# Ledger of designs, part 430: VHH binders against q9y6x5

Target 1, 379 residues: q9y6x5
Amino acid sequence: LPPKLLLVSFDGFRADYLKNYEFPHLQNFIKEGVLVEHVKNVFITKTFPNHYSIVTGLYEESHGIVANSMYDAVTKKHFSDSNDKDPFWWNEAVPIWVTNQLQENRSSAAAMWPGTDVPIHDTISSYFMNYNSSVSFEERLNNITMWLNNSNPPVTFATLYWEEPDASGHKYGPEDKENMSRVLKKIDDLIGDLVQRLKMLGLWENLNVIITSDHGMTQCSQDRLINLDSCIDHSYYTLIDLSPVAAILPKINRTEVYNKLKNCSPHMNVYLKEDIPNRFYYQHNDRIQPIILVADEGWTIVLNESSQKLGDHGYDNSLPSMHPFLAAHGPAFHKGYKHSTINIVDIYPMMCHILGLKPHPNNGTFGHTKCLLVDQWCI
Short names: E, the ipSAE of ESMFold2; O, the ipSAE of OpenDDE; V2, 0.75 times the mean of E and O plus 0.25 times the DockQ between their complexes.

## First folded at step 19 (VHH)

Design jb4 (framework vhh_7uia_1; at its last look DockQ between E and O 0.01; V2 from the best seeds 0.00; counts 0 for: pae O 12.6 > 2, placed apart)
Fold by OpenDDE, second read of step 20:
Structure jb4 (fold): chain B 379 residues (1-379), chain A 123 residues (1-123)
Amino acid sequence: as target 1 above (379 residues)
Amino acid sequence: QLQLVETGGGLVKPGGSLRLSCVVSGFTFSSYHMAWVRQAPGKELEWVSTISGSGGYEYYERSVKGRFTISTDNAKNTLYLQMSSLKPEDTAVYYCARTQYKYSGEWTPFDPWGQGTQVTVSS
């Protein structure tokens, strides 16, 4: 039988939550599998971009999902979480579920993972849920496990996505021990439910399961605001994305707009597109706007409005607060092994290896994950 | 086939309490995240509170936090909003709906809606 893989994402699960909170079920999962303590994600550290990086192995400039909100100047199209169904935005890359879906005697399944309800390169998973975040986490779990258990052709790759602890992180801030303890307990319980259900269905021993996240969360405050209206008039630019990385489309001369913004705050870096640091791999795409603003960790870019968020993400991908974790269990993985760090783009070639798929060109390094796999030598 | 019916609204004095109910039919209540939203005359629709179908996740708009409590009875397929310390600013038609989370950190209602129930807070 072909190998099977379930990829699970808890949105906004900061890596150090594992150190600061208790996770009995997740720790048991890890004990019987592997842990990568820190995953360096891609810049910007937002939901759509990083989830697509996980399943393509590409930097954002390469797969074309460069933010949660995008604008294409040529077609004048907009992308957002309420408008993400146009294949135009996704077709610059081939995600792993498409590759898998196109194999003989295999099929893909998806529950709410970004892009999975869009025909990408004219291909969509055989089993998927239209994205609707109103659907409960349990319902998603029920569907994905049912498809894994009883599908023809068999589901060999599945994705499962939940919006927690991201939603709570935004609402309470990651440093709220009381509220976040409650939320993270529920997250751990969901992991328990997942494991229990897989065992009940007889899938646990043969299914490879990866539990990961797209980004972390940093503490924000009303005392750390950058008001753009204090620096530049609204008539001079169009805002494509706001915080903590703002995408600016000038309506006047770009240099003039830049000059008005460059000294707006000591806690914000302003880049012309061509001057964006190379380490971000965030330059070579037309969907990246002419000017980007990058707030320092914990700072929020605002207009003449106050932010209600006590936590946020999207910051420099070198910040530990932005890093998620990766845990895995199954026949492909060692038991009781911990690894310090990988890049988020490294997940793709690993998954392709597990599934026996030929990977598309990608930015991942298979060598970074060899120590996690039983069939590889750890160097 | 999907239906939501809100009840429990009324006239109350400032500082008073009300309990709103929303009975759901046509779908499994526990399979969805549910929300209360409200609209005052001449004002935009405002999100009030959300409860996750998974249980344990509750969210509140800033102005109602500490005063309102959202809850569910799955056996009755009913959503509740316990309102206390009511203020004139809470005057609005209150609606229950399934809700969607936006990555911006906002919750939005998902069709269909109920007919709503009027809450009036006045001296």
Scores: ipSAE 0.204, ipTM 0.654, lowest interface PAE 1.9, mean pLDDT 94
Fold by ESMFold2, look of step 19:
Structure jb4 (fold): chain B 379 residues (1-379), chain A 123 residues (1-123)
Amino acid sequence: as target 1 above (379 residues)
Amino acid sequence: QLQLVETGGGLVKPGGSLRLSCVVSGFTFSSYHMAWVRQAPGKELEWVSTISGSGGYEYYERSVKGRFTISTDNAKNTLYLQMSSLKPEDTAVYYCARTQYKYSGEWTPFDPWGQGTQVTVSS
């Protein structure tokens, strides 16, 4: 029987929540499987880009989903969370569910993972749910488990996406212990429900399950604002994305726009595209604008003097506050093993190995995940 | 025709309780998040609380947490706000409104809105 994999994302699950809050169900999952304590994600540390990096093994400049809001200068197209279904944006890479279901006797299923309701390379997930954040975790899980048990050809790769703790992290901030404790307890209960459902359906022993996230969350404040209107007139540029990484398309000479912005705040780095640090792997795509502004951790770029955010993400991917975790259980994984760190792009070649798929060219390193797998020598 | 109708407002003394209701028609209630928003005399609109249409997650503004409870009855397409330990600063017109959470981490603008119901907390 072909090996099966369920990939689960809890959006915005900061790695150190595991140390700072109680997770009886997740800790039982980890005890019977593996944990990676910190996953170094890709810059920028936003939802669409990092979810696509997980399933392609590519840096954002290589897969083309470079932000949650984008502009393509060649085609003049715009991407946003209200305009994200044009395959044009997604077609610079091949996500794992496409590769999987093109194999004979295999299909893929998806409960709202970003991109799974888009026909990428004319191929949409074999079974999928259109995105709607009001659909309960139970309904998403019921669809996924039904598809895993009842499909012909069989579903061998499935994804499940959940919006928390990202929504609560933005609303309350990660330092709000009372609200975040309540939210994280509910998430742990959902993990308990997931495991219980898989056991009751006879899936638990033979299904590989990865529980991970795309990024963390940092505390924001009204006394940490960077007001662009104080530094530059709106008429000099088009704003493609705002915070914490602003994407600036100059309307006048690029050097003039740069010079107006470079001294705007000591808490913001201003980069010409060619000067973006190499460690970001964030330069070689037309969708990356000529000037980007990168706020320091916890700072918010605004056009006026107020912000509604108490928590945010998207900052430098070297920041521990931006890092998620990964836990996994199943026949491919060791039991009771803890690993310090991997790169988020390493998840893709590991998943391809588990599924017996040939990975497309990617930025991941299979060797970084070998210690998690029972069929591999660690060193 | 989309319609949101708030009821249950009134005059109450400090420390008292009220339950607000919002009856919804013209859209699938469980497919959206629903919110309570208030406006005190001479002040800006202030978000109070949000709940998923299926009732799974609730969000509260800091000043009302522990005193207010948001809930739904999907069979009746009705949103509730149970208010207790009411204070003079809770005096406002209370509106129900529709929203949704997006992948980007942003909420859609509130649309549609109800007409509002007056809550007055005064000794």
Scores: ipSAE 0.682, ipTM 0.868, lowest interface PAE 1.4, mean pLDDT 93
ESMFold2 (binder alone), look of step 19: mean pLDDT 80; pTM 0.811
OpenDDE, look of step 19: ipSAE 0.005; ipTM 0.214

Design jb5 (framework vhh_7uia_1; at its last look DockQ between E and O 0.45; V2 from the best seeds 0.00; counts 0 for: unsure alone 62.1 < 65)
Fold by OpenDDE, look of step 19:
Parts: C-alpha cells; sequence; structure tokens
Structure jb5 (fold): chain B 379 residues (1-379), chain A 123 residues (1-123)
C-alpha cells in the first residue's frame, strides 16, 4: 500500500514557544518522532506565501503567491484572503496535493489549507472543504481523518490547517505569557485530540504526520510605528500591502516616490524592486510591486487611521521570531531525533520522497532532511 | 434560513447572575466556533467569550474571566453564557454569533446575527 502523509499547520506557531511553554502532547509526539527546532521560512513571512512554499518547494518569486494581498497590473486583478479563488494566482506552480491527486489509485484531502479549495491546473483534491474559518478544528479533524480512513481511492495525502496561535499572537502579542499560555495549551490539547483520534481509527502507526507552521510572531508596540502619511501623500501611490512589508504602486514617477520614502524612518528599508536583496528570493515576479518597504522587527507601518496589533509577522525571514518549527511522526521518520534547522522549501522534496512522488522542479534540498528519515543515510 | 435567537437577558442587581441562551437553527453550532459579543450604549462591540468546536475549548476576555462561563447543549443546538458576579459595566446587548478569522489577525462575528438580548446590571 502506498504511504500516507498528513500535513498539519498551526498558523503563527513561533519556534521558541516550544522552549518557553509546556506542550505535553506535542512533546510526546516529538519524543516518538522527530523535531526540527527552526524552520527558515520564505520572505515575506506571511500565511499564503509560506503555506504555498511548503507544498511546492518554491520561493515566492517562483510560485507566484508573493503576499497575502497582491495586485497584477496587467489584468488589474486583486488577491486577498477574501478574494483568493481565482486559479490565475495559483497556476504558476503545482502543489503536492495536485501531483498526488493525479496519481493512479491515490487521492488527496484538504481541510482549510490555503489554495486547496481552488482548482489548480484544473485539478482539485477529491476531498476538500471550502475555506471557512468559522468551521471548528474538530470538524476539520473529523473530516480529514474520515477521508484518510474510508476513501476510495485511498487518501494518501491530506492537509489540515488551523488559524491559531496566529490570531491570538496578533491580539495579545507573543510576549503576553498569561494569554499566550492559555492559547498554546489549547493548541497542545488539539494535538492530543489529533493523536487520540488517529489511534482510535487505527491510523497512528502507519500514517506519517507532519506538524508545522508558516511563521512566528514578534511583539509590536504603539511606540514603534512608522507613519507613511508623514512621508508621502496618499495621492502619490496605491498601497497594495501595508505592514510590515508594504507594497507600493506609484501613481507618479517611481523615483519621486522612492525619494520621499527612502528616508521616512531609520527603522524601515526601502527597496526598488531591482534592488531587493537576493537572499529574499523576492524579485523575479511581476506581482511584486515597484517599491517595497520593509520594517525592522517589531516596527509597524501605519497610516493615520490604522489599527494597532500587539503582535505581527511578515518580517525578515532570517529573524528567529519569524521561524516556525517542524515535528513529524510515522514509519518514515526516526524516533527521538532532533535537528537544528531546515529551509521551509525543503519540506516539499521530503514529502515527495515519503509519498513516492516525483517532485516538480523546486528550490528545496532533499539532503537537508535525510537525517529525519529512516530509509536515508545521515552523514 | 440560518437563525440565532438570544434570550435570558434582564435586569439584575450587581453581584447577581443571569444565564443567556442562544438557539441556533439552520446549522450545527458544534461544527463552528461560536462567540458571545456585547455592545454597551455608546461603546464599540466587545468580544466576550468563544467556544471552539463541540465545546472542548473556551476563551474569555479578561474582564469576564472567572465570572462568565460559555457552554453548549448539542442536543438542543443551544449556546449558553452563564454570567455571575455581574457588574454595572456588564450592561449591554448580548449577541451570539459564529466567528470568522481574517488573515489580518482578527476574529470577527459571522453573519447572520441574532437580535440580541438586553442585560442591565443596576442597583
Amino acid sequence: as target 1 above (379 residues)
Amino acid sequence: QLQLVETGGGLVKPGGSLRLSCVVSGFTFSSYHMAWVRQAPGKELEWVSTISGSGGYTYYEDSVRGRFTISTDNAKNTLYLQMSSLKPEDTAVYYCARTQYKYSGEWTPFDPWGQGTQVTVSS
């Protein structure tokens, strides 16, 4: 029988939460499996880009989901969380559930993972839920595990997504130990429920499970604001995305807009598109706007009437506060093994290997995950 | 045909107790995240409590933690808010709703809304 893999994401689970809070269920999961302590995610460190990078092995410039909010100047189309269903945005890459779905005697399942309710390359998972954040985790879990257990053709790849602890991180800030402790306890309990359900269904021993996240969270403050209105008039540009990475579409000469912004704050870097640092792999896509602003860690770009969050993400992907973790359990993985770091794009070739799928061209390095796998030589 | 109907509000003295009910029709609330929110006169909508899933996980705002208890009866498809040690500042119209998350980082109530139930705490 073909191997099975469940990919689970808890949005905004900062890697160092594992060090600072108690996770009895997750720690038990790790004890019987593997842990990657830090996953270097892609820039921008936002939900849509990173989740698509996980399942494609590509940087943003390659898979085309470059932000949570996008604008295409040619088609005049907009992308947002409320407008994400147009295959136009997703078709620049082939996610793993599509690859899996196209195999004989295999099917894919998805619960709320970004892009899974969109036909990509005219293919959609055999089993999926239309995205609705109001749907409970338990309901998502019930559907995913049912599909994993009873489907024909069998579900061999499944995704499960949850919006916490991201929402709470934004609301309370990651440094609010009291509130975050409560939230993270709930997350751990959900992991417990996941494991228990898999055991009850007889799936636990044979199912490969990856628990990961797309990004971390950094503490923000009212004392660390960058007000763009102090630097440039609204009439001179269109704002495509705001904070902590702003995407600027000039309405006047680009150079003039740049010059007005370049010295706006010592806590913000301003880049022309062609000058974006190579290490971000965030240049070679038409959906990236002519000017981007990148705030320093913990700084928030605002307009005069902007609401303030106590936590945010999207910052430099080299910052530890932006990094998630990866834990895994199943027949493909070692037991009690810990690894320091991988790149988020490395997850894709690993998953392909586990599932016996030929990977599409990608930016991941399979060698970075070999030590996690029982069938590989670890040097 | 989705409907939420709040009941149980009334006038109560400080320190008193009330139990609010929200009867849901057209959907199964155990499949959703449900919340109580309230709006006092001249104030913005305030989040009060959330129950996740089939009742296994609950959230409370700091102002009501330890005093309010959110719960469900799946058989009756009813959401409850047990309020104790009520304070004048708890005076508001209370609404029940499904919740939705925006990637902007906010949970918001999800339509449709009930008509709400008035809670007045006064000596």
Scores: ipSAE 0.508, ipTM 0.815, lowest interface PAE 1.0, mean pLDDT 94
Fold by ESMFold2, look of step 19:
Structure jb5 (fold): chain B 379 residues (1-379), chain A 123 residues (1-123)
Amino acid sequence: as target 1 above (379 residues)
Amino acid sequence: QLQLVETGGGLVKPGGSLRLSCVVSGFTFSSYHMAWVRQAPGKELEWVSTISGSGGYTYYEDSVRGRFTISTDNAKNTLYLQMSSLKPEDTAVYYCARTQYKYSGEWTPFDPWGQGTQVTVSS
């Protein structure tokens, strides 16, 4: 039978939480598997884009989910978290669950990973849950394990998504040790429950499990606001996305809008699209607006209003605060191995290798993950 | 048709306890997050606590953590706030409201709201 893989995301799990908080269950998972201490994610460091990068191996400019809020000037379509189900947005790439279930005698299952309830290239995950953040982790896990054990053709690739610690990270900020300690203990208990359920169902020894995240979290403050309304009148542009990377569609001459913004704050970089740093790989898609504003770490762009969030993400992907981790256990992985860093786009070709799938063209480098895998020479 | 009705408010001495109830109708209670929000006289609305409709995941404003407990009874379509160790600064109208967490990291605006129930903490 082909190998099986469960991909789990705990949204907003900053890599250094592992060293700053106690995770007895996750540490036991790592002890019997592998850890990548830092995963360098893609810019912008937002939820929709980075989850799609994990499952496509592509930079955001290449897979087309370039932010949590987008506008396509040709079709006049808008994307948001309340309007994310149009396949138009997702069809610039092929996620791994589509490739997987198009193979003979394979199917895919999903518990709320972004995009898995969308028919991408007319193909939706074989088994899936419609997104609803109120569904408990236990129900998501129960559905996933039922599908892994009881489906014909067999489920060989499954995803599981959870909203924490992202929700609490936004609410409290990552520096709130008291609240984040409680939140992270709950998450570690969920990881313990995950492992225990897999053991009790006979899945643990023969299922490959990846536990990862899309991004980290940085501390914000009411003392670190960039008031966009103080620099430019609303009438000069359309705001596509606000913070910490604002997407600006000029209504007047682009250079005039740029000049009004470029000295707005020393804590914000203003880029014409062609001047966006090459290391971001964030230029070559029509959904990227002509001007973007990139706030410094911990700064919030606002329209002359307070921010209720004490933590945020979306910043420069070179920032360690934006980086998640990756842990994995299963027959494909070494036991007790720790690796310093990979790129988030490297996860896709590794998963394709584990599942015996031919990867689509992508930006990942299989060689970066070879040392995690028992069937590879690590040099 | 969509209704949230709060009850259980009243006058209580400092250090006392109250249990607020919010009976919900017109939507699937377990498919949303539910919140308590309060407004003291002359003050802005203040978020108090949120719970998932499944009942398992709770969030508290720091000043009420350890004193207030949010809970649900899905069979009765009812949201509760058990308040203990009440202080004069807890005096407010308490509203229940519906919200949801989204992939974007945003909570939806509170909608709908209940009519509110008055809690007064004084000696």
Scores: ipSAE 0.661, ipTM 0.857, lowest interface PAE 1.5, mean pLDDT 93
ESMFold2 (binder alone), look of step 19: mean pLDDT 77; pTM 0.802
OpenDDE, second read of step 20: ipSAE 0.487; ipTM 0.813

Design jb6 (framework vhh_7uia_1; at its last look DockQ between E and O 0.01; V2 from the best seeds 0.00; counts 0 for: pae O 12.6 > 2, placed apart)
Fold by OpenDDE, second read of step 20:
Structure jb6 (fold): chain B 379 residues (1-379), chain A 123 residues (1-123)
Amino acid sequence: as target 1 above (379 residues)
Amino acid sequence: QLQLVETGGGLVKPGGSLRLSCVVSGFTFSSYYMAWVRQAPGKELEWVSTISGSGGYTYYERSVKGRFTISTDNAKNTLYLQMSSLKPEDTAVYYCARTQYKYSGEWTPFDPWGQGTQVTVSS
């Protein structure tokens, strides 16, 4: 029988939550499997881009989802969380569920994972849910496990997505011990439910399960604001994305706009597109705007409005506060093994290996995950 | 080729201090846990300390906790062990290595090994 893999994402699960809070269910999951303590994600550290990097193995400049909000100057199209269904935005890469779906005697399933309710390269999973945040985790879990258990052709790759603890992180800030303890306990309980459901269905021993996240969360404050209106007139540019990485489309000469912004704040770096640091791998895409502003950790870029968020993400991907974790369990993985760090793009070639799929060209390194796998040498 | 080079060992009196260094070449240790291990004459290899490549986690053997400090400089690809309040029982050849963590609480070092550096604590 072909191997099966379930990929689960809890949005905005910061890696060091594992050190600062208790997770009895997740710890049991890890004890019987593997843990990667830190996953270095891609820049910018936002939801859509990083989820697509997980399933493509590509940097954002390569897969084309470069932000949660995008603008294409040629077609004049806009991308946002409320407008993400146009295959135009997704077709610059081939996600793993499409590759899997196209195999004989296999099918893919998806519950709310970004991009899974869009036909990409004219292919969509055999079983999927249209994204709706109001759908409970339990309903998502029930659907995805039913498909894994009873589908023909059999579902061999499935994705499951939930918006917590990201939403709560934004609302309370990651340093709010009282509120975040409550939220993270609920997350752990959901993991318990997942494991129990899989055991009840007889899937637990044969199903490979990866639990991960797309990014972390940093503490914000009203005392750390960067007001662009104090530096440049709004008529001189169009704002495509705002904080903590602003995408600027000049309406006047680019150099003039740049000169007005370059000294706006000591807590913000301003880059022309061609001067964006190479380490970000965030340059070679037409969807990246001519000027990018990058706020320092914990700083918020605003217009003449106050920010209501106490936590945010999207910052430099080298910051530990931006990093998620990865845990895994199943026949492909060791038991009781802990690893320090991998790159988020490394997950794709690993998943391809587990599923016996030929990977598309990608930026991941299979060697970084060998220590997690029972059929590989760890050196 | 993978190479680890330990330095900083020497002869010290009880209560003294030493700082060991391990320079890594041929690979980066950022993805791994790095460990110091030691072997005294006629004794088995003993785990001393571990640090995650990300720098977020440190672990110490019971007998050295509070006296030894493990750290890294990623820019220099160098592992350090600051030893203080040294005791005669700390006498050994000290090695640095990549290591695996098992949830049983065991740390297992990887090949290759460096040449080691001799630490002798004697009055």
Scores: ipSAE 0.159, ipTM 0.650, lowest interface PAE 2.6, mean pLDDT 94
Fold by ESMFold2, look of step 19:
Structure jb6 (fold): chain B 379 residues (1-379), chain A 123 residues (1-123)
Amino acid sequence: as target 1 above (379 residues)
Amino acid sequence: QLQLVETGGGLVKPGGSLRLSCVVSGFTFSSYYMAWVRQAPGKELEWVSTISGSGGYTYYERSVKGRFTISTDNAKNTLYLQMSSLKPEDTAVYYCARTQYKYSGEWTPFDPWGQGTQVTVSS
């Protein structure tokens, strides 16, 4: 009886790829649904934080996943790609799949969305895949659709995560038209397969589907490096995260470390925690270190002057290159409607509305998404 | 016991072709990404190509794109590199190695490695 929702992320899908490349299947999806051309994501513009912001509606300082690499001074715990399953890191918020499956006669399913294989508040997604990036999109989709069609209690909220175009964006850079055209064509074919699978199973007409991403990608260069070792001895600080937002834990007086760094490069902003711009909403969490360094777009902070990176993300969330898109289709959504922009935190209250869930306190604004929805007066 | 064994190297004239093989044992091939890495005499290690264990997604270094093709045969736990239009600068020891892609956008360090197979492109 309750409405169903599938939330899909293609990691690193920059909003302007839609204008600059061909997507026949995605354009058909959009034509029969809605498009938000630009989604303003949260700072820092990294994968773990932004995926958690989508499903909690919270800024990073509020949900506690503030970077892909973190340190908690009180517990001495470290978070990284190799050490991301401790519920300690995730428990400062309640993601939508937990709220959903705690309702009567509902369950949640997940194919590798960050956090869905972690028991957050002692609750893990009802059906899930442990993260393994080598598992094909087709296998992820087959599991999700099987769970949507065959589960007791019924799956009403499902997530699906895919690593492209992020992986190719890092390897080639977003300006490599030949390679990015090939990669984006493959992604469009996957979207076509998604739609066809849903139609074959009889799910398409009554399932709401959101296709979005966490961030974009900007071009990097060997000519745009900031050598941190040229400015400060490594003995003066502990490095918690490096680029493009470095997280610096001073080992000596904080002001002395700040003074050594503030003139290191004209292409890097150095902030004491209390001086981080308010628009970042990135101050009020103990996991945010006392000093952060924010590189300018396309600049890379390094220790040893080498970088293999041709594309990167994590920069200032005001940069258009950091912004993804959102497309949606289903009974909750208008058909053929385009909207210019929303904030990524707005997705959560919209999803709660679609699912009939009471949202937890959050930073999203339901009013920003009401024009996408058939049950709302838009004008 | 993890084991990667490369074969198929040899001497070939410029413009020629070779097919390298890497037979894998001791781990589930399809659960990882596999890569080819090469080292020319007196030079640093150079990444060549990476493929998902499912075979569906491939990545190539710019100098080999369009000339080399990475592939897998999951039934045989075997990784391949089809090398065409070979040039003298392709002369190197070619290693296969295991890696994995992570949420952060980083690849794990290559581990394990094979012992390598020599490719020599010369007239």
Scores: ipSAE 0.676, ipTM 0.864, lowest interface PAE 1.5, mean pLDDT 93
ESMFold2 (binder alone), look of step 19: mean pLDDT 83; pTM 0.837
OpenDDE, look of step 19: ipSAE 0.000; ipTM 0.250

